# Ledger of designs, part 14: VHH binders against q8pxy1

Target 1, 323 residues: q8pxy1
Amino acid sequence: MMDPQIERKLIEIMRVIHESDKPIGARAIADELNNRGYDIGERAVRYHLRILDERGFTRKHGYAGRTLTDLGENEMNDALIGDRFGFVISRIEEMAFRTTYNPETDKGDVVVNISYFDKDDFETVIELISYTAHAGYMISPRVRIFEEDSLEMSLPPGKIGIATVCSVTFDGLLLKAGIPVEPAYGGILQIENKKPARFLDLISYSGTSIDPIKIFMNRTPTSVLEVLEKGEGKILANMRQINSSAYEMTGKILKKAEKVGLAGCITLGEIDEYLLGAPVETGKFGAAVVGGINGICALEETGIEIETNPISTMLDYQTMKEI
Key: E = the ipSAE of ESMFold2; O = the ipSAE of OpenDDE; V2 = 0.75 times the mean of E and O plus 0.25 times the DockQ between their complexes.

## First folded at step 2 (VHH)

Design e7h (framework vhh_8h5u_2; at its last look DockQ between E and O 0.02; V2 from the best seeds 0.00; counts 0 for: pae E 19.8 > 2, unsure alone 61.9 < 65, grease 27.9 > 24.2, placed apart)
Fold by ESMFold2, look of step 2:
Structure e7h (fold): chain B 323 residues (1-323), chain A 126 residues (1-126)
Amino acid sequence: as target 1 above (323 residues)
Amino acid sequence: EVQVVESGGGLVQPGGSLRLSCAASGFTFSTYSYAMGWYRQAPGNQHERVAIITSGGSTNYPDSVKGRFTISRDNAKNTGYLQMNSLKSEDTAVYYCARTYVEITSGYTYRYFDYWGQGTQVTVSS
């Protein structure tokens, strides 16, 4: 759909920006691309820079020009390594398949996100994640802490790791009951009066080499703390779609998960209906689920430096403790 | 109305000390929503962060001021401070107190200040 020449030019522009030691303007980018054999003018570069800005891959510094965001650097590298179309969906499907947790026995593995932070921030991290999880804006109040001497995970000196449950765990629960789940969108969800209102922004999983949740973490600020304080604001959420034939059984499985503290399903949609403004295909219904890292987003809103690897690995849920 | 107000700047001899204050109104520094930082700008240079303190009390400093500058907060007075010791002529700049919020990237944190006063001049001269 998108002209392949446009995508190639976007990648090459990002390379020029990456190689610059300072913010770089459209004329300088055009000059460098012409030196590399591309026939492109400043006006065309400005057109492509607007696309990069809209995707969150570049940051404008007034008239000084642009730099790459971390997201832009990652996308440039991923695109150059090879075809990444469908990679995020394949990762989600792999992790859902590896999910073995059974809510009735409280045994088995769940999907987790891993975040790392400076050990001096430990008390603040624990307090705010606990608050966010118990307010219902994470998948589970159970976490696992990995310290510097962890045998399961190599950590840089002075860092602590924390595992939080990923929403893909629900996909795994459904898959084990014979219900295939199609990842559809990651998004920013507006909360009004403590209730889901609408998705404000969406990125299709089928159209990206990077998890949409990572994209939103990096270009559109959440306001999870405002949601916790006032019941108004923006959280991370994702949406999947499921064949209508599984409607009743999906509801039953999610109710079972809720009883054991896996409470991150926000809304199960009606058959053939958009869900909170997100498109759903005919013959299907949507399920919107909170992002498993909303507690991490709340911490970032306070200025704490945290690195997060979403959809990181599997952990035995019994090794995770309520915080 | 959200405001931060800097005070405590002035002229000081090399090796001297100053304590800058940042009084907040319309929000509370101890709320987990926000961090507070001190920034400086010398003529012809870009802004440089010289200290940040998180709502949880963690602090960070660049190498240029580490060991000489200390950021602190008095939650009862809703006021942040920057204690500047062993001042050098290179520390001459306009110092700004800023409230920040974050936009996160997977491996990076982008900090934005959303309130920035007129600043307070610190001049280190003999």
Scores: ipSAE 0.000, ipTM 0.116, lowest interface PAE 19.8, mean pLDDT 77
Fold by OpenDDE, look of step 2:
Structure e7h (fold): chain B 323 residues (1-323), chain A 126 residues (1-126)
Amino acid sequence: as target 1 above (323 residues)
Amino acid sequence: EVQVVESGGGLVQPGGSLRLSCAASGFTFSTYSYAMGWYRQAPGNQHERVAIITSGGSTNYPDSVKGRFTISRDNAKNTGYLQMNSLKSEDTAVYYCARTYVEITSGYTYRYFDYWGQGTQVTVSS
């Protein structure tokens, strides 16, 4: 768990790096931050830079200093939009609230991730996404494809977009049923014999302004392909905490969701007990959910270049097609 | 026993239409692990996939037939179809229906087919 103040400093450091026309060193960053009213020393900046490096937001250029990676720039821009410390949680809550899909009526909007890839990779993308989804490592086998002539979104030239259902959709479904859901952790989940074994690493949502899933994508490569092939490997997963009073109702809602293809829930934990090695607060139980972008991770593992915007927008679930 | 039988081929004039059928037995095309594909082979050429439909109903076509061919499936009849419109001489071939599946091997994905029929001849000629 990282202090929110640290996260703010990280963003400010990224800003300074971005504004530099060349690689910039820790001392220069510290000086600039002090000029901007931040009381921070070079040593502290170095500490923060290591964090940024680990997250894949910065690149080291030896003694010349750091520059932002494309990932870093994107993250910076997202974070700067509204000084949104806690932006991730706020975004999750917002999107959960915006979720209107009702599994009983099969009407309404779900939360989706948007990914972009080269049109020449279309066949491979569809095939692998389908395979991953039906293997149970995505939220839904329904996707929406956006081509260059799409009026709904602007695509880079030569690119195709794909929307996949985001795990936040579950938060939305539960919320609609009157069940508050707390984002607890994002992490790497070990799969053994096609079964969830344990979380290998966890990042708390409350301690970061960045989506833990995004962090892990850069930090620790997944091995979704290995899971698909051998039943063994690492996938992205999330954990939610829910009040114990909602245990039975949660189960019912999830069962209904599964009937309509929303089957990303791995398992529910017992009240007051750790789930797959992740801690749970007293009076609550855990819900482990697959990362909605595991299919994308699998694609990346093949060498396909994909840009992903997690928790991007809302789509009518009926307009999404099973592949 | 798994069996696939194609039908509906014949002689047609350029600009004409044909509808091919693929009757499957011993399995169901709607099984999530399977896709149904139409392939064609002209004399001296390799097999070319002209259409595919996944278990979920997603379809794909090469540019050579896009907008002219439509693949569909009737789950109740366990039968696949290929509607071919605006036929050209270049469409002359033996057309095969195949059950296909996805396999992950060594970090790559491959589509294989394990069952196909005897094919049906389509001839487009004036």
Scores: ipSAE 0.022, ipTM 0.501, lowest interface PAE 4.5, mean pLDDT 87
ESMFold2 (binder alone), look of step 2: mean pLDDT 76; pTM 0.759

Design e7k (framework vhh_etentamig_d1; at its last look DockQ between E and O 0.01; V2 from the best seeds 0.00; counts 0 for: pae E 16.0 > 2, placed apart)
Fold by OpenDDE, look of step 2:
Structure e7k (fold): chain B 323 residues (1-323), chain A 125 residues (1-125)
Amino acid sequence: as target 1 above (323 residues)
Amino acid sequence: EVQLLESGGGLVQPGGSLRLSCAASGFTFSSYAMSWVRQAPGKGPEWVSGISGSGGSTYYADSVKGRFTISRDNSKNTLYLQMNSLRAEDTAVYYCARTYVEITKGYTYRYFDYRGQGTLVTVSS
């Protein structure tokens, strides 16, 4: 078993390579890693690159540097899934902190997911997302579309981007109100008769480096379409834990949010009680929130190819339009 | 507050050179990739060039490759674009933009969460 430290460095190197739109050399990789807080020299990077080459994760392009192979990308994604646990929580916390949206003034930024799809699927995407959102299985019916003529995004030819509101927005809203929110679980939630029934599976945020939601997207297919059609099926959902002292205030904030279209909260649990089958710590209550990407899941279930970057960035909520 | 301020635009003759600058503030400049994007009159925006946070990696659109050079000075929180051999088709408003880059399945996506007000470059005889 390779030294965990080496493995971590390999993953970070792959990340840098992946983020490059061109082959990237060892020196450039080293510089980028240093910029990211990794103290690593070019020589060390070269050493690690050789390992990656041997594993078939990277392809050498002469003096131009290296790119990731398909195998490398898969591995990176898998590894990042593992290393992303701490990263995911940190990311959630960061984005929550960056949330500035005020439901009372209708001003400020919300956390969004960005998804990319073929322009030929545009009508279907909009229709299904709209339907899913209005059915109550997304955070907000407001989205932002990024087309080729957008100044805010550079897209590959024939691609469109769509931003959907991320559940982390709730964390941000609560945090701004002075309420700490703990990510507890991501899971698959059973819907019965258009009502939440129970979590079928749960992954703790503290136990994984990968966003539980991503894990479930890859492991267990959702049946959001079935939920939409029949009122029964499986969706992605998250659970947050909140201190019992903030129970009333949390409710108030969520109600305010709902008025402005942020209606992704499924239910609040009772203090010290399990919520939809998920355990809750003593002195806390649970908040179940729909996965912001359930609309995307629905699309994937139709066979549409769509790429999603969850918890991608911040957007001014006023610039997002209801569809 | 994140601020980006472009400068250096102006009128130049074909074949001439111009250097654009972008002063950044309100964020850790070196932690972010930066891009230049331009928009010509009556045309959609076009990504021109990108640079990694450290400056170790640079990228160019085919339309400007070999003519333009992107650079940055992280100590000064400044992004640069050296434009040589300018052509009439380079006429545009040039924006500097903080950039998030994602590569998936062979495609590169660039998101610009912040951009400046732009600086006009006019190439005309």
Scores: ipSAE 0.201, ipTM 0.619, lowest interface PAE 1.1, mean pLDDT 89
Fold by ESMFold2, look of step 2:
Structure e7k (fold): chain B 323 residues (1-323), chain A 125 residues (1-125)
Amino acid sequence: as target 1 above (323 residues)
Amino acid sequence: EVQLLESGGGLVQPGGSLRLSCAASGFTFSSYAMSWVRQAPGKGPEWVSGISGSGGSTYYADSVKGRFTISRDNSKNTLYLQMNSLRAEDTAVYYCARTYVEITKGYTYRYFDYRGQGTLVTVSS
């Protein structure tokens, strides 16, 4: 292992190279590092670039400069594990904090997930999402469509984007009213005779750094189509805990949200009681909410290729239209 | 299917040592960073240590620095945690976790997408 100061300089140089869209030379790297407050000259950068080349982390493109190899990208990512660390709860808190939507005025930002699909599938996607949302298995029937020629979003060729409301929007509404919300579980919820029955599988948010709903999309099959067709099957849902002192105010806020189409809260539990088989801590009650992407799950069950961006974002709810 | 199986836990006296193992299958082990995460009785999970896919970089929580050593053998698809100078507060179920790093412009996040069932470490007289 190298001197820790040398290793830090190697990491900083790789970061600058990573952030460049084009090969970058030693002078430009030195200038950028000095712009960021690091005191390093071009000759020192060239010395460190030789070390990176020898380790196979950089590739030279003649006089144009260097890019990171796949090995260099992986090692730079691994080196950042200990410097920054975040759990999905922190991301949920950020998105909840950024929620400004006000159900009384129908104005402000909500949390959304964006999914991409082939434009040739447009009619099927819209029809099935509409059906799933109006059946009560999504957060809202409002969506935002981003077309191939959209000025607001860059899309892969031949793709259409669709924004669907994320359940974290409820956490944001409650937080804005002064009610802290603790994400507890994401899971697979059994539907029997068109009604919620029990959670079949649970992942605690406190035990993972990735949203359990997105884990389940790739690990445990849903049967949203079966629920829509027969009233029996498995959907994505999550559960949060709220301090019992906020029980009545939570109910009032959620009722107001229903008036503007945010009606994906399946049930509020009783204080100190399990909710649909999911544990709830003493002094709290649970709120079970459908997964905002259940319509996407239904589409995947039909064999349509659709990809959901792993990062949620904010969107003005007034720009979203009911379908 | 991705599988992670921890082993090597047990009862040990304070000041003693244990070595945990995690057998990985169902994915290209050397392509992923790995972590150890522990959960003590009645407490939330705590990240303990992490290691790069190549094994060239290692990271530790302050509570275990100098006492624990993470390592991996990519030819055997196995992750290890050497635990020395054990203390009562190290008592926990230890989980092996596959780690994703998501890098967006200006920010880096770590995600754990798979955990094993865990292995119990008890440190008591």
Scores: ipSAE 0.000, ipTM 0.137, lowest interface PAE 16.0, mean pLDDT 79
ESMFold2 (binder alone), look of step 2: mean pLDDT 85; pTM 0.845

Design e7w (framework vhh_etentamig_d1; at its last look DockQ between E and O 0.01; V2 from the best seeds 0.00; counts 0 for: pae E 11.8 > 2, grease 27.5 > 24.2, SAP .783 > .668, placed apart)
Fold by ESMFold2, look of step 2:
Structure e7w (fold): chain B 323 residues (1-323), chain A 125 residues (1-125)
Amino acid sequence: as target 1 above (323 residues)
Amino acid sequence: EVQLLESGGGLVQPGGSLRLSCAASGFTFSSYAMSWVRQAPGKGPEWVSGISGSGGSTYYADSVKGRFTISRDNSKNTLYLQMNSLRAEDTAVYYCARTYVWITSGYTYRYFDYRGQGTLVTVSS
């Protein structure tokens, strides 16, 4: 697993670079981070800058220091808000707020993840995503395909993009009904005999600057194909906490979403109880929701080259079609 | 609500210059990379140029390098494209687009989650 503390420092370094009017060097970055309460030296900043360079997030400008690349700027926007201390929680809350989809009218925007793959894999990608979604391990069977002629996306030659619905869409539905949702954990959930059993691994959204889903995707720790075939294995899932006063209304909203094909809530917990081994605060209950990219995880398990950035953007749900 | 409004298009002779503007509102402009994308009659869209949120990094398609300059003024929430040495092949509708970028295995992926209605540039005698 990727070390969350290293990723947190990488994000904070990118934030300092983003806020600079000009290219910025390691000494100045270290000074600014120390002014923000981080205990980090210039040598450690240089080490992290090398990692950022290797990932393509920063570009050197000779003696002047570094700026963010377009990739670095985009990643920072997806992970953090630039005007406040930004954790993944803040990104989730922003995307939930931007959700306008209304299940009663089937109109409005949903949160999506976007994945990219070689066009030669198209049939396999569509088949497996369809299979995974209709088995209930994705948020929705609706997707959007992006090809070379799209005004919404510029793709390298030979690549196709696919948007799949993100679980944060449920947070947006609840927020629009006046129900605040607290992201708690991203995790690996054990499935036994086709039923949720327990979380095997959890990363708290509190105290992380990198989406736990991105962390788990780097190691492909899932066995979604095994779950689809045998009803046994490991999937991506995440867990929210919701105030107990909203228990009945949350259930109603999620059942309504299920009727229109948003069927990714695995389990709604009881008030004041742990949910599938994940901690839940007193006065609250948990909701475990499938990861919106479990179909992508299944594809990675087959060895297909596919790149995904979760919580990528908003799309009008009516432009997404069932596969 | 995110809004992008392009202006500055028009008719210009080959070899001439034109400056496009894009007024942005409804989001924190400096937090987002921006692009110009164009679509010539009967052709697919073509990414023309991109710029980081800070303005510190700029990128150009090979077809426009050395002739076009992208810039932004984050205090005015405005994106610009200075187009010099215009050719007939530059005739297109030009769109201002808010951009997400990923680089993996040497490939660059750009997603434009919002774009304006476009401004027409016609290069002809």
Scores: ipSAE 0.000, ipTM 0.421, lowest interface PAE 11.8, mean pLDDT 81
Fold by OpenDDE, look of step 2:
Structure e7w (fold): chain B 323 residues (1-323), chain A 125 residues (1-125)
Amino acid sequence: as target 1 above (323 residues)
Amino acid sequence: EVQLLESGGGLVQPGGSLRLSCAASGFTFSSYAMSWVRQAPGKGPEWVSGISGSGGSTYYADSVKGRFTISRDNSKNTLYLQMNSLRAEDTAVYYCARTYVWITSGYTYRYFDYRGQGTLVTVSS
């Protein structure tokens, strides 16, 4: 059985090929994948394409590139329709494991979201992201900007990329400390008088093949701008469940994280008690964390067109700058 | 456990009608959009129709518009597909699927996290 990571990449490659109106080459595929937050080079794509060719999923059209065969289309669709249960959780777990950042030494990698927007919106984006972050509705005020000429990330012409810290970073920090963290819910959190009030809606991570945050981002409009302006509105937030044995340690770790700008934790719940209206399992407590993309939501609320790939990659936190 | 069970498939002549049903269990049915997807022999899956959780909104592929009607009874946890004026090209296995829908950049994306085993519809003279 092939490595699940490879299989995922193959599916994503097929998706890119499927979305193309013409045969598409390896380089273009790589570029598109990078635009989608996948760190993959042309050579790697070529390797995967060979696998796809061998499986009969793709057809080569010389230098023009590849298209999907009927078999490939079917496989792709099956993969999309099939048992994706736990995929999001698996991704979270993977990225948490890859987290190496240590707040005490201020070294290591954090999990980031990558967003893309028009270069003409740069000033507005920076301003609003900064404002949102400092208001406490993002994970960190540090971001990394990728310009069009960046060698680190492939961007469409006229676009700028911005990396924001993802909430999964907390999972990683806790895991590194030996604390298992369970993704429980993503949801819409109501803010009243600049304080968290209650979750208005929740989706369990175990009950979906798609990131609940992404679902809500598209299903239910946030009102982050209202929160920023009036202290009232709706934001995206996550909930984690942690074993009660780790209650004190969790608090300590989060306090350390806060000192280095990782301050996205809203609150910890009491053991065996609901947190902001969300259920908690016996023997556990809840941790509510802001959605890392609330700043992006705010931007979208202004009408700015922005594409976001949540849980995209890892970045050295020291290379990210406070704005 | 989420379960979806399709029924109502069979052999029908061109121009005929058929009604498919999908019994859902293991989740709050009314909270989710549902879709019918079909797969013809040798072809990939094709989205056929979708309906919102409340049933207030319905959507159809161009290939079935005017001929098919999607509906649901949330009190019975059941999804329906009324198929009229059936054609040979409608021959396929029909699946009901729990659906997440989102729109970005003018495109509608549909994700199916659960799907039934399907029911075969054969349209032949």
Scores: ipSAE 0.036, ipTM 0.277, lowest interface PAE 4.9, mean pLDDT 88
ESMFold2 (binder alone), look of step 2: mean pLDDT 85; pTM 0.840

Design h2e (framework vhh_etentamig_d1; at its last look DockQ between E and O 0.03; V2 from the best seeds 0.00; counts 0 for: pae E 18.6 > 2, placed apart)
Fold by OpenDDE, look of step 2:
Structure h2e (fold): chain B 323 residues (1-323), chain A 124 residues (1-124)
Amino acid sequence: as target 1 above (323 residues)
Amino acid sequence: EVQLLESGGGLVQPGGSLRLSCAASGFTFSSYAMSWVRQAPGKGPEWVSGISGSGGSTYYADSVKGRFTISRDNSKNTLYLQMNSLRAEDTAVYYCARHYTWGFKDLSGYFDYRGQGTLVTVSS
């Protein structure tokens, strides 16, 4: 049996190939994978592509690159739908478990995203992040800024880091209360008249080894700025499924969280009903949550270059300051 | 053109069994994961079961676990749902749906195509 890590990479490569409307080369695949959070070079991709070729999963089209064969599509689908590569879910579960923040005591750690940008963009970044957060399209208005001399993080020269609260924090809060939470979907959410309307696109967590949010960040442009300016546009959002037995308790916990600035929950669905167009399993209800990186998306829409590591680490929420 | 055609629905007594079929055409059937979804009168749609392209992996809603079995024959481009120990609450229109990255259509964007559905009525 091949190294699970290698298998993971192979499946992700196949996914990238599948999503392409034309043959795709190794470099492009590598770039896409890196955008999705995989640290892999072109050389490594070429090596993996040879493996895929040998397995009959890919077809080479000369210099144009590769496409998937029917066999490759089948293997990919099996891997994505099956339990083979539930890596994203595992990461979410890990970080949820590590969450220790208690809204009642206002103590503990939350899950954060880390982003890096040029120090010259600092004022713009803070302003737009603040505006986005207070408009209700981030998890929390609290952030933590890391400067070049920070001992906690290694920053590239001339860069500033910012930590934003990740939506996985809600999973952690609920888990701590004894409520299991199932990541269901990540997707693009349409906002109309400053209200959530419907999901326009969704990727199931069970159907991918990559965080759907990461996929959408690179695949489909958001229009967070348009939402902020006109009350209409597209944002990133997630959906969780929760057992119906925990409906009341979930509501209570979310209300408590909101009081301390964790207000990223858009709405709870009705038991056994679709939520904003997304399917929900029988015996469960949906919870829609804003993408924690919507502020970052807004920045990117302005043309600011920013690098983001979603679900990066844990921070003491008390050390994060409202901006 | 992608087509999905459900069949096998009907009236059955509680505790009875039915087998649904979905005939697929217009695409490489084995390349796509498929699901069954259902909608009861006055209720929202409900995911029931899913199966990978090769059939190697299957998933079920808690409400049907142990009672329903999803399968597929890729040589016949057909999806199946064996329903045993049927209950009144299983009464619904059942749809077969193809998995793809979501474009918002009539159902949740979780599926890019679905059939017209077949009615299953469980009544004494």
Scores: ipSAE 0.000, ipTM 0.238, lowest interface PAE 13.8, mean pLDDT 86
Fold by ESMFold2, look of step 2:
Structure h2e (fold): chain B 323 residues (1-323), chain A 124 residues (1-124)
Amino acid sequence: as target 1 above (323 residues)
Amino acid sequence: EVQLLESGGGLVQPGGSLRLSCAASGFTFSSYAMSWVRQAPGKGPEWVSGISGSGGSTYYADSVKGRFTISRDNSKNTLYLQMNSLRAEDTAVYYCARHYTWGFKDLSGYFDYRGQGTLVTVSS
């Protein structure tokens, strides 16, 4: 009986060790994993390194750190082949499981995306994110601002970080009610006359080594500004599938979330029907949710330099303030 | 009926170039992201490159980045892969694949349609 979260972390730690040209210590491993979007501290890395040592996959070199053994190299290569088409799904499932937010008490952790921008752009960033969120194209108007000396994360010099709520938070709310959620697609959604029309570009979450949302953010154009100005354009959205037996309960849970300002569900589909042109498996229904970073997309459209790590970490929602 | 027809494969020397084409029919081509996937004999499938429905965004596996260029012509319903600086390791059957699937069965079901493939052999 092995916790899937532990096994995945072991694989990622081994990958970092494999890529190092010298023995590598737990602090450096933790830093690299955080750069890759994993929220893991040095103490947790040391815990996992002991497991790897006990399995014979790593060898200590005193204070210099660890290298992989021949056995560890073989195990990592086998695991990488097995992970070729499903890497991002594990991250989504982990974050949904870690969600503890309760809309009735307004307490608990939500999933966030972290974006970084130059300090000089602060007012523009806040204004446009606020506008986008209150127009209904983000998950929540609550954000959290991080400065260079943040205790919770390191930032590049001269940058400010902003956390925005990720749509995976809804997956977590549903999981806590006993409703499994199957992430299906990240995509570009056409808005016509202020209404969702159809998905234009879809990338399945399964079978990719790169998060589809990160691909869309860096390489697929949106027109969120035009949606805000004219009610016509393209936004980020994602679609998940849910078993038809949970149809009524899913609707109730999402309505409770709306009442406390955790908006962003675009629509629930009908059972056994495509949702906005996205395929849905028989016996299921789709749920389309706006991307939690559409305000960031609007900023990129203005030419502001901003970098985003989607599905970055968990934050206590009470530490996030309405903007 | 959805059809994907690859062409342009063949024998080429290391360092050479080759251009693959994929003719698509039976669906609205511009609405679908497309990929090239390759499979060497006796090995599992390897994703090579992908392109958005509009053609505005392109993506590459690290093993081919800087050497291969994916493109599409939506007016001709055709997907392309320009392969430069070919290596022996690029020897494989190359498949044109449509991303959208009707349901997921396993990781191989990420693509709901694939062509018959075109063989690329890089050898002296």
Scores: ipSAE 0.000, ipTM 0.114, lowest interface PAE 18.6, mean pLDDT 78
ESMFold2 (binder alone), look of step 2: mean pLDDT 83; pTM 0.848

